# Miniprotein binders against a7ua95r516to809, part 49

Target 1, 294 residues: a7ua95r516to809
Amino acid sequence: ASLSLLSISDLVPDLQFIFFWMSNAIEILYFIQQKSPAYMQTIELMDDKAGSKESLLSATISANEEAMTILEEVIMYTFQQCVYYITKTLYVVLPGLLDCNPFGTEPSSEQCRRAAGVCVCAVCVMPEAVRRVVSVFQTTSDLLQQYQVHSEIQSQMFAYLFFFTNVSLFNQLIDKGPARGWFQRSRVLQIQASVKILLDWAKGAGHNHLAQKFFAKFCSTVTILASPPQQLSQMSWKALCAEHPSLKPVQLHRILTQYQLMAELGPLPIWQPSSEDEAYIYRTVDLLESFENH
Below, E stands for the ipSAE of ESMFold2; O stands for the ipSAE of OpenDDE; V2 stands for 0.75 times the mean of E and O plus 0.25 times the DockQ between their complexes.

## First folded at step 4 (miniprotein)

Design X6 (at its last look DockQ between E and O 0.04; V2 from the best seeds 0.00; counts 0 for: pae O 3.4 > 1.5, copied fold)
Fold by ESMFold2-Fast, scan of step 4:
Structure X6 (fold): chain B 294 residues (1-294), chain A 82 residues (1-82)
Amino acid sequence: as target 1 above (294 residues)
Amino acid sequence: DPKEVVEELLREAERLLEEARKALEEGDFERAILEALQAIILISRAMLEAEKSGNPEVREKLLEILIKAAEILLRAEEELKK
């Protein structure tokens, strides 16, 4: 009954039916879109022996258009319901990702794996918090495959799920990070390792392009915070903006300010905003991301 | 009453499904296509109405009829091309 006790597996029976409905509606719409020009032409060319051809043709044109319209509504409704249930579950499990330690001592079946040609044994442990997030994505992928949902719809769903995840993680890090100590270097490296697990999952699932696009803001944030002081101190404001185009000036300034505080760095003339960007730094409405696409 | 609306749409869709099946059996493929499309429209409306009014327990029955209507549409189109 409690929302905090619900897992993605608890929603599977309802999700299965909604995916089944969506899949059938998509297949029927696809059939009508592909075949209707052909059967409409055949009806037009038939002999009017009964004197009813014009009435039948007119009714069929009308029914064809109406069927396509209502099936599109069914697809949109079922897609929205799936997204609602999945993101509701993600919202509950995502905060744990920022507060877990993938370098912990809990045993894992994964002993060691390669990253960029190097063995990365430090990230072989998957924390329960990360496992819960991966489970939501994996269950979604499994249901889309089980009901043979078209690849375009699968891509749209994961685009939104990655967008949602990115916004949620970024907002939580920026808003709650200072109070939670998440900007400490050791914590940032833990967050980076946890995010790497999500990105590796996405790559394995065939969604690397979507993950790179929609996680850009959070990845840029973590990359900056994990950078050595020597490296960051050699980069101008303009250079940082160029490397992290997904970050707004106010967001980049907030991240660098937190980096300065946690790294115990003095005044930072090297990271001074341009006169144009300085005006945008004071726009508080631009600090946190919106869950709306626009 | 939303439940009455869903039930009426379901009854009309079942009637159209039966007429479409009869048309298919009689070789009237043009009529089978029209009646199958009309059944798909009514059942789709019934599903949306049932979901929005909090009556999802009819989902399985509605989906069954949708699939049967689609099967008639596919078969009639294949026969029409012969």
Scores: ipSAE 0.693, ipTM 0.928, lowest interface PAE 0.6, mean pLDDT 81
Fold by ESMFold2, look of step 5:
Structure X6 (fold): chain B 294 residues (1-294), chain A 82 residues (1-82)
Amino acid sequence: as target 1 above (294 residues)
Amino acid sequence: DPKEVVEELLREAERLLEEARKALEEGDFERAILEALQAIILISRAMLEAEKSGNPEVREKLLEILIKAAEILLRAEEELKK
């Protein structure tokens, strides 16, 4: 039912099949790519005892081409299916990162600590909302390793998962933040702490470079919002753009506007957009990001 | 109609798998390679069709056949190198 779509553990049986399918397709494709020159040469050099060599060679050339084509389609399809199912679970759990208080004790963290004297698993020492997100990433990592999926495919998958996470968190913060009070300073600091826990997981899992690349927009947003007023008020629009190239002018303008409201700052001359950016700060079509990597 | 397409592809892939196995046992490694490749093509098409049409009831059987065909391909190539 709908509960099987809320937890990554409910999707594991389907994911196990799809990862196994993908892994086999990759290995077969690689085998054909690496070995077909040799076995095609051997067929070409055969004695033509019944005149069947040319027919066999022609058929095998065609079969190699068709096999490689269909296996590439299998790999693309299975990759897309894995991403689809995993992002559905991420979509459900990601909003909790924006509402959680990582400085408080979560029941699951405390229960793990008491039961074992000290919790040996990193997932159990996290706030519940962060733990749910990390669990999706960790389960994905474990499955990829279990089925020996090629390391480059593993990296591509986490690149997409981090991209999806960034877009989801950024869009919710920008779109719902004013109504939810997420731009209040205490809330921003809690969000910053939660994101740091997630980034620490990514670093420990060997995905630091990907996380730095694909979380850039959300991380820049939180970094600006978390900055002390004395420090941020000394930074010009040009300096902020240079430090945060992932933010579009309309996005930076919105972030600074929310910062001014919550810090009770009036307009600051140094935050006036550059002449080249001035026309773009009102482009509301560019405010939210697309999940389609546009 | 998609379910009938999957069943037809499955039957033909199973036939090719058995012919590839026989070719391997008979030492006809060149024919075993061809027939294993053809089985891989058909079973891969069957798997994609079954998943895209929302009828994945035979997914485990289709994957089993894919793996068996790949094993024959590998063994035939190994023998051909000798």
Scores: ipSAE 0.775, ipTM 0.946, lowest interface PAE 0.5, mean pLDDT 84
Fold by OpenDDE base, second read of step 4:
Parts: sequence; structure tokens; C-alpha cells
Structure X6 (fold): chain B 294 residues (1-294), chain A 82 residues (1-82)
Amino acid sequence: as target 1 above (294 residues)
Amino acid sequence: DPKEVVEELLREAERLLEEARKALEEGDFERAILEALQAIILISRAMLEAEKSGNPEVREKLLEILIKAAEILLRAEEELKK
């Protein structure tokens, strides 16, 4: 199927089965881990009928170990499949977030219109491009809750999804931003507002810490670009490094260089990298984020 | 053939479930646990094989067997605590 046609709604049936397997496998794994010592002890306390006890104990130990191992494999596989499908849908909808004008009036989601007519929920009042992104996260959250997936697995999943989202948005902004005009102040303010809506959703969903952590790089970039020239031109390289520790020197240098070009600022000595950072600002390999670092 | 492997694993898992149920009814709770664990192993392998081969048609059946095996584990464990 063309990636362009893939919606999260189309994947829900497959995701439901995968989440169900994952949840049940986790539950059974925990049960085995918690109960194994007790029933092994009961076998150990059984009357030693000639060789039957030892064989039963050995077989039960082996079966427990193998069962836990294969259940862990199932959990890992199902987790990876969920992430794979969800990130595919994110990949399709995330570019729209950068082009979104959140200050415009857009109609409510079609899904809420069908269910309740005019829905005034926080998701329905979002711009369409933001709503599409939030819908992926909300659907994921709803599925995790529906199947009562362990909280640690939920946290790991959202951590990865936020990581993926940050990398995707950051890389797109750095790579394509100048050519698409996303570095223009008016467009940056739109992006900033759109990201705020997403972060507000994450906060409402109980993922505030994860969102702040994993969106730090993209948020720092947007914050710098949203800064007035009069303010940003007064900030030294060292001050900017200190305020935006999530940015590598090469990334900060690229952002400032593009900002300078966009704002038609002359050379700013105050933005000159430190002698320590001078070697790193030319490491173009470190400019874009990798999806493999998580 | 991955499909044949899944079908064989399913048949053997169902056999083990029946043995586990029989053991449970006979009050052999330790054997019931062992047989249920073995069933869980087989159906988990079958699940992984079915998914990797792109044969999701057996998902519901595999999950049903998983749940039944877990129920036997739970019941047997509860009886051993009495």
C-alpha cells in the first residue's frame, strides 16, 4: 500500500491484535515470574516417589525458563511491530505540522462529526494537521489503555514515538526549512504554536516529562528561530549553548547561520563559536539526528 | 511450510491443553502447570511464526489457546496454595 494512503485508522484492526498479544504475554510472564517459586517449592516438598519428583521438577524448571524466554520474545516482537506501524503513520502526517497555520479556522474532525455532530473536544478544535498527529498519539494511548498494557511498556512506547517525532521534525526543519520558508518569523510562530498544542496534549495525557525531554532539540530550534533579531543578536555563542544544551555545536551554528541569512544580519562576532567548538561546527555528519540512537 | 508448522504447533498445543485440563480435574496440579507451560511455549512460537510468515488468520485461535493455558496455570496455582 502507498505510504501516502496509510492512516492510523486503517491499522487499528492489526494493532488491536498485536496489542492484545502483547498485553496477554506480559500478564502471563509476570504471573509465571511471581508464582514459579511457590509451585516449584511445592514440587520439592512432594514425597519422593522413585525418580518422578526430580524429573517433574527439572521439567517444570525448564518449561518455566523457556516459557519466560519465548514470552519475552513475543513482547519484544509485538512492541516493535506496534512502533513500526505507528511510526509509518507519523511519517506521513508529521510534514503537515510544519506547514500548518494553527491560527486559521478549520472544521472539526470527521470522526467526531459522525459520532456527536459538533464536537468541541480539545482534539476537534485543533488545526487539521495538528489533529492528524495528535490522533496517532491518542489512538496509541487509547489502545494501550484498552488492553491495559503495563505502564513501563507504555512509557517506553511514548518515549520512542516522541523521539521519532522530534528527529523527524528537527531533520525536516533543518534540511528543508530554508527552502520552504519555515525559517521566516511568521512561519516559525505558526510552528511554535502547533508544537505547543502537541505538547499540551502530551501534558494532558500524562506524558509531560517525556515530551519535554524528547522534544527538547526541536523546541530549542524553534525557540531560537522565533526569537526577535534584536534579542538573539545580543546573545553570545556561549549563552546560546548554555540555554540550548540539546543542540550540538554544528546544529546551533547551522541554525544561527540560516537565521542570519533570513534576517539579513551582517556577520555577528558575538555568535562566533568558541575555540573549543570550532572544530565541531564543520562536522556535517552530526547535523541531522539519527533514528538509530534510541 | 510456515503454515504447516503453525498448524502442527496448534495441534500439539491443543493436545497439551487437554492433558493440562485432565491433570487439573484429577488434582494433579503440578502436572497441569507443566502441561500448560508447554502449551504456552508452543502457541507463542506459533504466534511468532504466523506473524513472520504473514498469516494472521490464526491470531484469534492462538490467542484463545494462550488464554486457556493461562487460566489453567492460574487455577492450578490457586489450588496448590490451599
Scores: ipSAE 0.612, ipTM 0.890, lowest interface PAE 0.7, mean pLDDT 89
ESMFold2 (binder alone), look of step 5: mean pLDDT 81; pTM 0.765
OpenDDE base, look of step 5: ipSAE 0.022; ipTM 0.498

Design X7
Fold by ESMFold2-Fast, scan of step 4:
Parts: sequence; structure tokens; C-alpha cells
Structure X7 (fold): chain B 294 residues (1-294), chain A 80 residues (1-80)
Amino acid sequence: as target 1 above (294 residues)
Amino acid sequence: SAEELRLRALELIIKVARLMLEAEEKGAPEEVLELLIEAAELALEAEEALERGDPETARELLEKAEELIKEAERLLRELG
């Protein structure tokens, strides 16, 4: 049986071991890269009385190349294992983000501050579904910091996690949204608020640029769906394409079709694709995003 | 379990890398480096066996890798 995940917390001990080995492999690789030139120079400066200097240099080069190759494989393997387990956990918790309500219908007494004899909620409370997603990102950040993983590798890790989250949320919204009612205006506003919490976390963690880059498609989708009917009806297809360059014609067309249905705007299309895009709005193979990063 | 074998393979690969650094520092003979490289190759083959769902083969490969590592450690200790 495969490992069954209930939460990211269940994986922390296993992830700690993997991060430990990744960190050690990185340090050993850098040590070899730093020390190899000095050792080679020492061999070159030796007296070649027995004619063995050339053989020793060849053996040393071969051994260092093999060690670096092995360490690079270990680093790649451990990085992939971390990504695999973290994204597997994300995949389980992400659908909850599309169903949660960060505004709440009624403020809890535990969540509200009493002012002038009345319970008041000044800000949105983080729903458990959003908290679970944030916990995955926070735990990842904590582990990278605990094992002093270089900032470049940390950036690569979060770039992939944000890419995965964006693709997963976009595909789930487009594919399952109609059946789940996620395209209803009130649901879209709830989704937008939940995504804002994730983006705010990323900004606080120092990953604002990565979040802006890798969440672009899902953010564009939610922005269009949250737009007032009067505002959207005044925009041409060309203007929408210019404002949302991350969306492919088939994706934009699907989003606008869902918007029209939910807003009860009538049966005729308000937005006409440009003649240049007309051939591409029916490319169903381009509708859903691939999890493979280009 | 398969996960225990994966961690064991990783531990052996890291140990090989550390022993290779020690071998370079001590100027160890080619035989020691050959043992360490072979051990690392066996550990990587074990990971491949685990990917295709064959933990029995992986266990045997890791046991062989451990024997090669022990021999390399013995030779390195003799160098002092």
C-alpha cells in the first residue's frame, strides 16, 4: 500500500530526513568543487620521477567527476522526492480552497472583537481549508530554513510549488467548476479572497515576485469572473486578450462563456473573438494546463 | 518498506560521497575509489528497482553496496 497522507504534519519526520540528505549532498558537492583545483595543483607541482604523475592526475579527475555526478543525482533525487510529497499533499487540500468561505455568514464570538456592545469582525478570518494550504507552504519554508538550504534552491522549490498550485486550481476550476457551482459570482468572490490570503503569505515569506509570475493564469481567470457585468460588456475581445496575456484563446472563450451563463446575460455571445484568434477558440487540447513546466 | 529502502539507498550514496572525499584527502589508491563508485552505482540501481516496484532486488543491491563500502572503509583505515 502507498503512503496515505492526512496532512503535511504527517510527513514532517520523513521530509526532515530528505532535507537533511539534500543539504549534506549540496555541501559535499561545493566542498569538492572548491578543493579539487587546489589538490590538482598539488599533484601538478610534484616531481614526476617515476612517471606516475599523469596517472595520478587522471585517477583524481575521474574520481572527482564520479563523485560530483553521484552528488548531483542525490540532490536531484531528494529535490524531486520533496516536491513529490509536498505537491501530493497540496493536491489533496487545494480543492477545499475553491469551496471555502473566508467571509463567514455569521461571526463567531471567538473570532470577533466586541465594540460598543456588539460583536464585530473587522477582517476576513482564515478558513481551515486556506490554513491547510498555507501550512504546507509554511512547513516547506521552515524546513528549508532549518537545514540552511541555499536561497537559489529555495526559490526553485517555491517556483515549482506555485506553478503546481496555479495549474491545479485552474484545471479544477475549469473542469469541475460548472458542476460544483464555482462560477457563481458569490463563489468567485470567495475564491478571490482565499487566493489573496495565499498571495499575502507569499509576499510575507519573500516570494512575491514568484507568486505574481506563477499565479498569473489563475489570478487572471478569477479577476475576469469577478468583474461587474457593466465593466466586462464594455471591453472588446482584443482588450481582454491584452489585459490577460497568460490566457489562451480557448481558455478566455470558456471563461467568458461561463461568465455569460452565470450572469444571465442572454444566449448571444457578447464577446467576439478576433479573426486571428477564431481558429484557436475550439482547440480543446489547449484548454487544460499541463503539470510539466516548460 | 519501499520508503525505508529508498532512505537506505540515499544514506549509502551520501556515505560514498563522504568516503570519496576522505580518499582524495588521503591519496588513496585507485582500488578504493573503484569500490566506492561501484557501491554508488548499486545504490542508484536499487532506487531504479524500487521505482519499478521490485523491493526484493533493491534490498539485495543495497546489501551488496554496504559490503563494498565496508571494504573501502577498511582500506581507508589502513592508510591511517
Scores: ipSAE 0.000, ipTM 0.223, lowest interface PAE 11.9, mean pLDDT 76

Design X8
Fold by ESMFold2-Fast, scan of step 4:
Structure X8 (fold): chain B 294 residues (1-294), chain A 106 residues (1-106)
Amino acid sequence: as target 1 above (294 residues)
Amino acid sequence: SPEEILLRAELLIIEAIALLLEAKRTGNPEELLKAVIELAKAALKLEEVVRQHPSEIARRALELVAEAVRLIVEAAKQSNDPELIERARKLAEEVAKVVREYLERQ
């Protein structure tokens, strides 16, 4: 069985042990930091009649430094393992977010009338594809809470998960979007609605600031593509660059080119890059984002 | 003395870390589980020391050790290693004893 077929639920037992190791290493590190100074002080206050006080103090400092270094390495390793398994699961489920429709189909008129007299309609339904992505984030949040992982570590983990999600979605949209029809207006609006469900989850989970920061590139892309033609055509290249600073000139140029084609604005380019940006666009061969955190 | 107890706790931590490091090198799931059990024992001994000077760290450490032991017991049952299962069971009994004593003193 391929790892790409695994759900987050299948990984929970393995993740629990990795989180256990990470949490215990963090607690032991804090214990050493808290108690070591007091113990060192008692050694300092000892009578040095055997000439061993300095040796004991030096040995204790060395042992504590070595233990702290090993604990920090264990924390880093377990953090990287958690991120690895979680992002591998995300990579499999994220493309579905771009292909789903959160706007439900109309119920049959017969079923609605039969049900009958009172109908409560939701504007958007959480598609299964979105639910799978939310499940990965929720399971991560639950595990971090279960093992009482320090809030700074929790923030760092979600920062990376949001960064990974942003890069993955952006790259999928730019690379595969034309072939998949994702740049068509109706599809862009569906993508925007799906992303809003994900961002609303993040806000509810207390990660709104991280989500706003790390989803900026993909959100800018979707915002541009969802903009009315009248609004977008009134903006200069300079104004668009200022409104969307997360997008590189080559990325903005590609997005606007796709928008122009799909919006049927005509054959002539409306948006002229600056001389500097034009030189950058011609020099730059790589359009897609790196998964390396820069 | 408090100094002797703290030194013993530090030695247990160092021993547990050495076992974790060895398990990491080999990548053996059974050795990893054994290392985790030894780390849990070390954490439990640290809790005995911290009880003389209660803190939020002590409370959190106790809760984490209790939860970790529950997971270790479940994993040990799936390993089909009778010695490992017995070690996990005895660790769970010790944790239950410590938790009872802690709750009685609250």
Scores: ipSAE 0.000, ipTM 0.151, lowest interface PAE 16.8, mean pLDDT 68

Design Y1
Fold by OpenDDE base, second read of step 4:
Structure Y1 (fold): chain B 294 residues (1-294), chain A 81 residues (1-81)
Amino acid sequence: as target 1 above (294 residues)
Amino acid sequence: GTYRVEVRIRGPREVAEILAEVIRWLAEEAGAEEVEVRVEGDEFHVTVTGISKEMAKYLLELIKRLAEKYGLEVEVRVEEV
């Protein structure tokens, strides 16, 4: 099946419909939650005509509970559908971020060329591979704002998207990095610069805390790999564990082992895992991140 | 007494349709005796029959809130039946 190059732009009509329903369901849910108590009190203050009051109150409670349950299900479903479509688009564009040379001259985005001619906005001056990733996040942000989706739901969505992005990039770097030369210092510096552009966008979009939290593993990996051999070879296992707490022992050990091979360093006793961590460095099941841990 | 709520919705068809469906759904869940949604020209007409006074007020407030949010023109009539 041709994974048709589904751009985020191709999904916008479907996403708009889903975001519309999500926003409406949230608005109705909040309305019910706010007005239900006052409605119940009004029924409670009615004259008790032969048990009709208790039956009406019970029926109203049941109807409100059912309505809220259905609305919560709609919100959850629409949220999941949004995340599904957006992450599918991210899955396609994220590999390009690792191969990107951000120091090259690339042309401005086609969308900005059509609208304004030569656009010098922060997105238009980005490398194409970075711009494609940022465009997914920006489109998501714009849709969330357009439909006035509740801030908590916006935060949850970006938390998941950043989580997914970090897992995807981290796993690709760890698994394919050595074979693709992504562990070479020059390539690592390119990756570091590309990620910085993404983080700067997230900061500008108001998601700095979420980005710092959820990109921690990937950023730690890139930081270690970007470190000069002279500097990194002076850092003990314990110091590296303390500086990079987001990395599991098996992950740190893998990174250091691959770094050692790439830099043609002999065995470094200073990087030897502690006796406490020695059992964990062989847990290859924990090497790659899971998408289910969120 | 029971109340009838008649709602006329004008605006973008897709948004008006959704508001009509939301009203229908809420009215049905609230135990309305009858809920009718009709399209008359460029307007959606929702008729809810057999609801309490309090529910009629609740629907009226919800409809106003959603109409304001989405820029819909809404006319609402409430009558005791």
Scores: ipSAE 0.025, ipTM 0.502, lowest interface PAE 3.4, mean pLDDT 86
Fold by ESMFold2-Fast, scan of step 4:
Structure Y1 (fold): chain B 294 residues (1-294), chain A 81 residues (1-81)
Amino acid sequence: as target 1 above (294 residues)
Amino acid sequence: GTYRVEVRIRGPREVAEILAEVIRWLAEEAGAEEVEVRVEGDEFHVTVTGISKEMAKYLLELIKRLAEKYGLEVEVRVEEV
């Protein structure tokens, strides 16, 4: 079989026609919105003794409203299809980002040469796992630009993709991280470096604001796990919550508890008793709200 | 080769008429060589010629979904010309 797994390139032909139709539907919607007022004004200015003028105006308004509704549904449907296929691809490639080493393990040449116990000339190569994730985002950006999709829609799509990526990575790290060794400091630093590559790509693509907004939870989690234990022990619970507003108190407490277990920390002396009581209260409130909304 | 898409739309006249016009506009923007809309009583016929295979597939799927949503009866035929 092939050495490669399924890739974003396999979806490009299908995505191209969906993006094309979405772009066209948006343009037609704008055309109707822009031309409708001028056409209605023309009807209103008509001198009509028969009284058919109001009937024609009413029919025009009704027809335009129905056309706009249909076009909005087409735009929504095509947007949902793009998001579905792109996030399906992301779901497959994202876990690899948590297991790769962006600092590189490959020598700069085929044969590794040792020079006085240090390697001064090291070449860093983007891990394949990170490249796969970046390729999904880059292909999405290329398609949006190729079909000249309106900038508001582009922003909404990347907002959703970043939101999905953030939630997926956060859940993977919290639920599976301890068992897979991802909470070990060396692994956390590797994860942090990999995430920086994604954030640097987003900045270069003009999506820095969206990336900062929608990656906040995962970035806060990685920042906490990368922090020296002595630094965390000096912070009050209030200070920790204030530095990480994207994390709910119950999530922050869970992260700190797992960090303490995996890092072999002693009791976190300044805020632990108060933190446990506060986290319990917030957990209870969240459960109550969940029951009320479902 | 290029494709021909023939659509027959039945249902509430106002909604069927708008769907026919939406199909016409989308096909023209997609670079169709010819688009014809014909009205016979309460039925709308849309014929699109000179469209790619990918665009024909998309139009087919889109038309079926919109027709189902709005309670329209549609029949679609796709042929390579």
Scores: ipSAE 0.014, ipTM 0.436, lowest interface PAE 7.4, mean pLDDT 74

Design Y2
Fold by ESMFold2-Fast, scan of step 4:
Structure Y2 (fold): chain B 294 residues (1-294), chain A 81 residues (1-81)
Amino acid sequence: as target 1 above (294 residues)
Amino acid sequence: GTYRVEVRIRGPKEVAEILAEVIRWLAEEAGAETVEVRVEGDEVHITITGISKEMAKYLLELIKRLAEKYGLEVEVRVEEV
């Protein structure tokens, strides 16, 4: 029997060696990129001996390009492996974020003060499910810092992880939300509070811009679902689309339809699409159905 | 314990030499005690000593992947010393 992995800490030993190889490949690539021009200038300044200088320069350029290509492939391979293991772990822990209640897990200020000698409210307020997700991001950040990975690669990794998290949460909410009761306003407010903890972590880690960009779809969805029915019913379809440009018309339509069903408020005219908008909704439906295999 | 990794690469000399150099750099960064590269015709031999079991396994998988992509024949021997 195999052991199930429910924590990022279980993957740390496996991730350490992959990050080690990635970091080393990046360092070597950077060294070649920085030193190659100087070395080529040295060859060019050498005495020309029966054309041997041109041959040596050509061979050096070819060798450097091939070495850089091989190193880029090592970096890509190790990057993909890290992303694979991290996102696989995220996929397991992310549904818990949609089910947890951050308002019910807040310890008293007195308990926090006694435990730490100082109030550590940020740690004490976080639900276990949210802490598991944050732990994945924090462990990733720690490994990137431990192996001194270039900031550009770090940004690319968190861009991908935030993109994956956003899509995963959005798909789970849309697909399973109605059956799980996640579309009820009280549950949506809990989800919104949990997501805010995640976004606050990202801001503290220096990734606020990436988080704002890549969580836009899920944040728009939660914002709509958290809105009072009266507010939504006063907005035109065009106004709703304009406020939520990250949502496709078919996605927005599905969200609004499920919202009305869960609210049990009867038939309210939330929106009235134009004939053009209606045709566009139907034209985009096929694009969502091909996404189950990623 | 520490491990010894012996790699033999066969294929186009230029490509084999570049792959061997990349392997040498990675092994040195991994804290290998020694890394020796020897070129014989179209064959390149690499001997790495003083590397951990985990690093030896990863290096082996990486070498196989790169060799497959570049159409090189690779023989690897790993042993605990």
Scores: ipSAE 0.015, ipTM 0.518, lowest interface PAE 6.1, mean pLDDT 74

Design Y3
Fold by OpenDDE base, second read of step 4:
Structure Y3 (fold): chain B 294 residues (1-294), chain A 81 residues (1-81)
Amino acid sequence: as target 1 above (294 residues)
Amino acid sequence: EKFRVEIDVEGPRRVAEILAEVIEWLAKEAGAEEVELEYRNGRFHITITGLDREMAEYLAELLRRIAEEYGVKVEVKIEPL
């Protein structure tokens, strides 16, 4: 019940607190890493009075390693907490992306309405369902920039969020798509347009490579389903495997089987799996993506 | 000339503990004679005794920078011994 009302805006105060300490820990870690060599050199230049130098150097190395380990634990913990809260928000808004009609006229964002009335910014012209997803990513980006979080940590966070988004959307489409009519051509074209808006945002935000990499499975699925029957029916199993290498044989087989049913196509011998893949198409355990395989 | 540095750190207990441990470590490595850590009223109070001027000023500047950039309430006092 309570999760359905959770917006990213409600989490901002908690996220700000976590990002604050994450950034501080990174800065302290970086400071130690920069100063440790100079300190070690200072110890090395000290007079070796009665073998005390080697013991001091060893103690300093050990203390430095311990401090760095503790700071790394703080960074990891704060990172995980950020991801936890953000992914909960994504979990709530992502289903809307599959059901939305991006070709409809929807009102501008509430934030822009309060500030300027009718806003025509790229976010305000987005469908509401797409805008809600983009808002999670944009808020995350804004917080990372506000607290000047190291670029590598930003990249890792977006990599995970895109991974999570792809897994969630892919699994929902494969599992619920047939029953919800998401495999119908008109609905697929809507999903394709919605995903394009999200990818265009990611490109504009500087995350184009990450988005292309981590959305590959979902994009491949949508591309196959969006293909005209006349075109797709001419593509062999091997050609489809080669064009969509992100899809496992069991996943491709499921997509094609559901496509066949939806398009009222008879069995197509050309889509028959190769002898090598025949054993793998029955591995239903590999059908859905795991959230743990990142 | 040696200095006493007093530092108050406010934050989540675990983060404050880690920061206090890091400061203690930095102070000892900087040649501090004594480092005292006290946790009271949700804050860590760190008293560092016997730092050289350059190191005391450096540690204070680092903590001020962290405070300014991130809005942490860090109070630093440097007093000659």
Scores: ipSAE 0.020, ipTM 0.459, lowest interface PAE 4.8, mean pLDDT 85
Fold by ESMFold2-Fast, scan of step 4:
Structure Y3 (fold): chain B 294 residues (1-294), chain A 81 residues (1-81)
Amino acid sequence: as target 1 above (294 residues)
Amino acid sequence: EKFRVEIDVEGPRRVAEILAEVIEWLAKEAGAEEVELEYRNGRFHITITGLDREMAEYLAELLRRIAEEYGVKVEVKIEPL
């Protein structure tokens, strides 16, 4: 078995266990937060002639603080473990999305033979590489629903998964794009179509706002690569920076340089960096995105 | 000067559908004021308003090249507003 054959289904038993613990910890934390004020008020109403009331209040506060700290640590740990395993799986399948052709030939009848009537259209619509990525997101959604994880935690998980996907795709495109020909317009349209399928899935799953927020960098990159020469040539460096605030100067400069080279545009005086940004376009250490939030 | 671009996409259903959605996304990103997508009589009809002449002509040329590459029939009409 090769690493490329590993799928999200291999991790489901382990993920089920982790989601079980996370869900229970969240429920207990919520219960303590909601019921603690009422319990403390009950103690305050007690007739205490021996000073035991103050001791009981102090003990209750200490016990609640300790319990909440432990539950928060469990929630954080289980959340991080889920994210780790899911993003590890995503990392393996994401590069295929940049190489697939959603405009290829229709799948054979044998490729669709195992799908139910309602599933036949979905199988016929999605390229296999896109289907693998969507499968990871769908399995995550199914597990969150199965264990009734609060919507706020679900949103945080998909925020991170979309953040990770955006960084992974952006870094792959910038690092490997020139050698792979991914900056060519026909390839950019294929990439747009594949990403559109992912964004449509996110919208259908109720995560449209998160997808719009966390895919901004990759979407900006694809938008620039798809732009006609006339539109780009009439824009100043300052205007381009303003329209693509998610891109660092070195990133924007690299994209425009590759666009010029692949599109055979001729001279590039129109995209001169401002004096303020000139030093930053040569900082190669800032070219690729980090998977860590600072 | 602003233009209206009308696009009809005809071909294998899966390819035509994905291409129509990509065209809609691309037009919106290119600064179109309005984009309408509808499916009629086996064709996806896309109406784009608010593009400059150069952008409209570029989009039309790009779509003709992609249609030829992927076996999808695309008809494009560009009209001033």
Scores: ipSAE 0.000, ipTM 0.127, lowest interface PAE 24.4, mean pLDDT 72

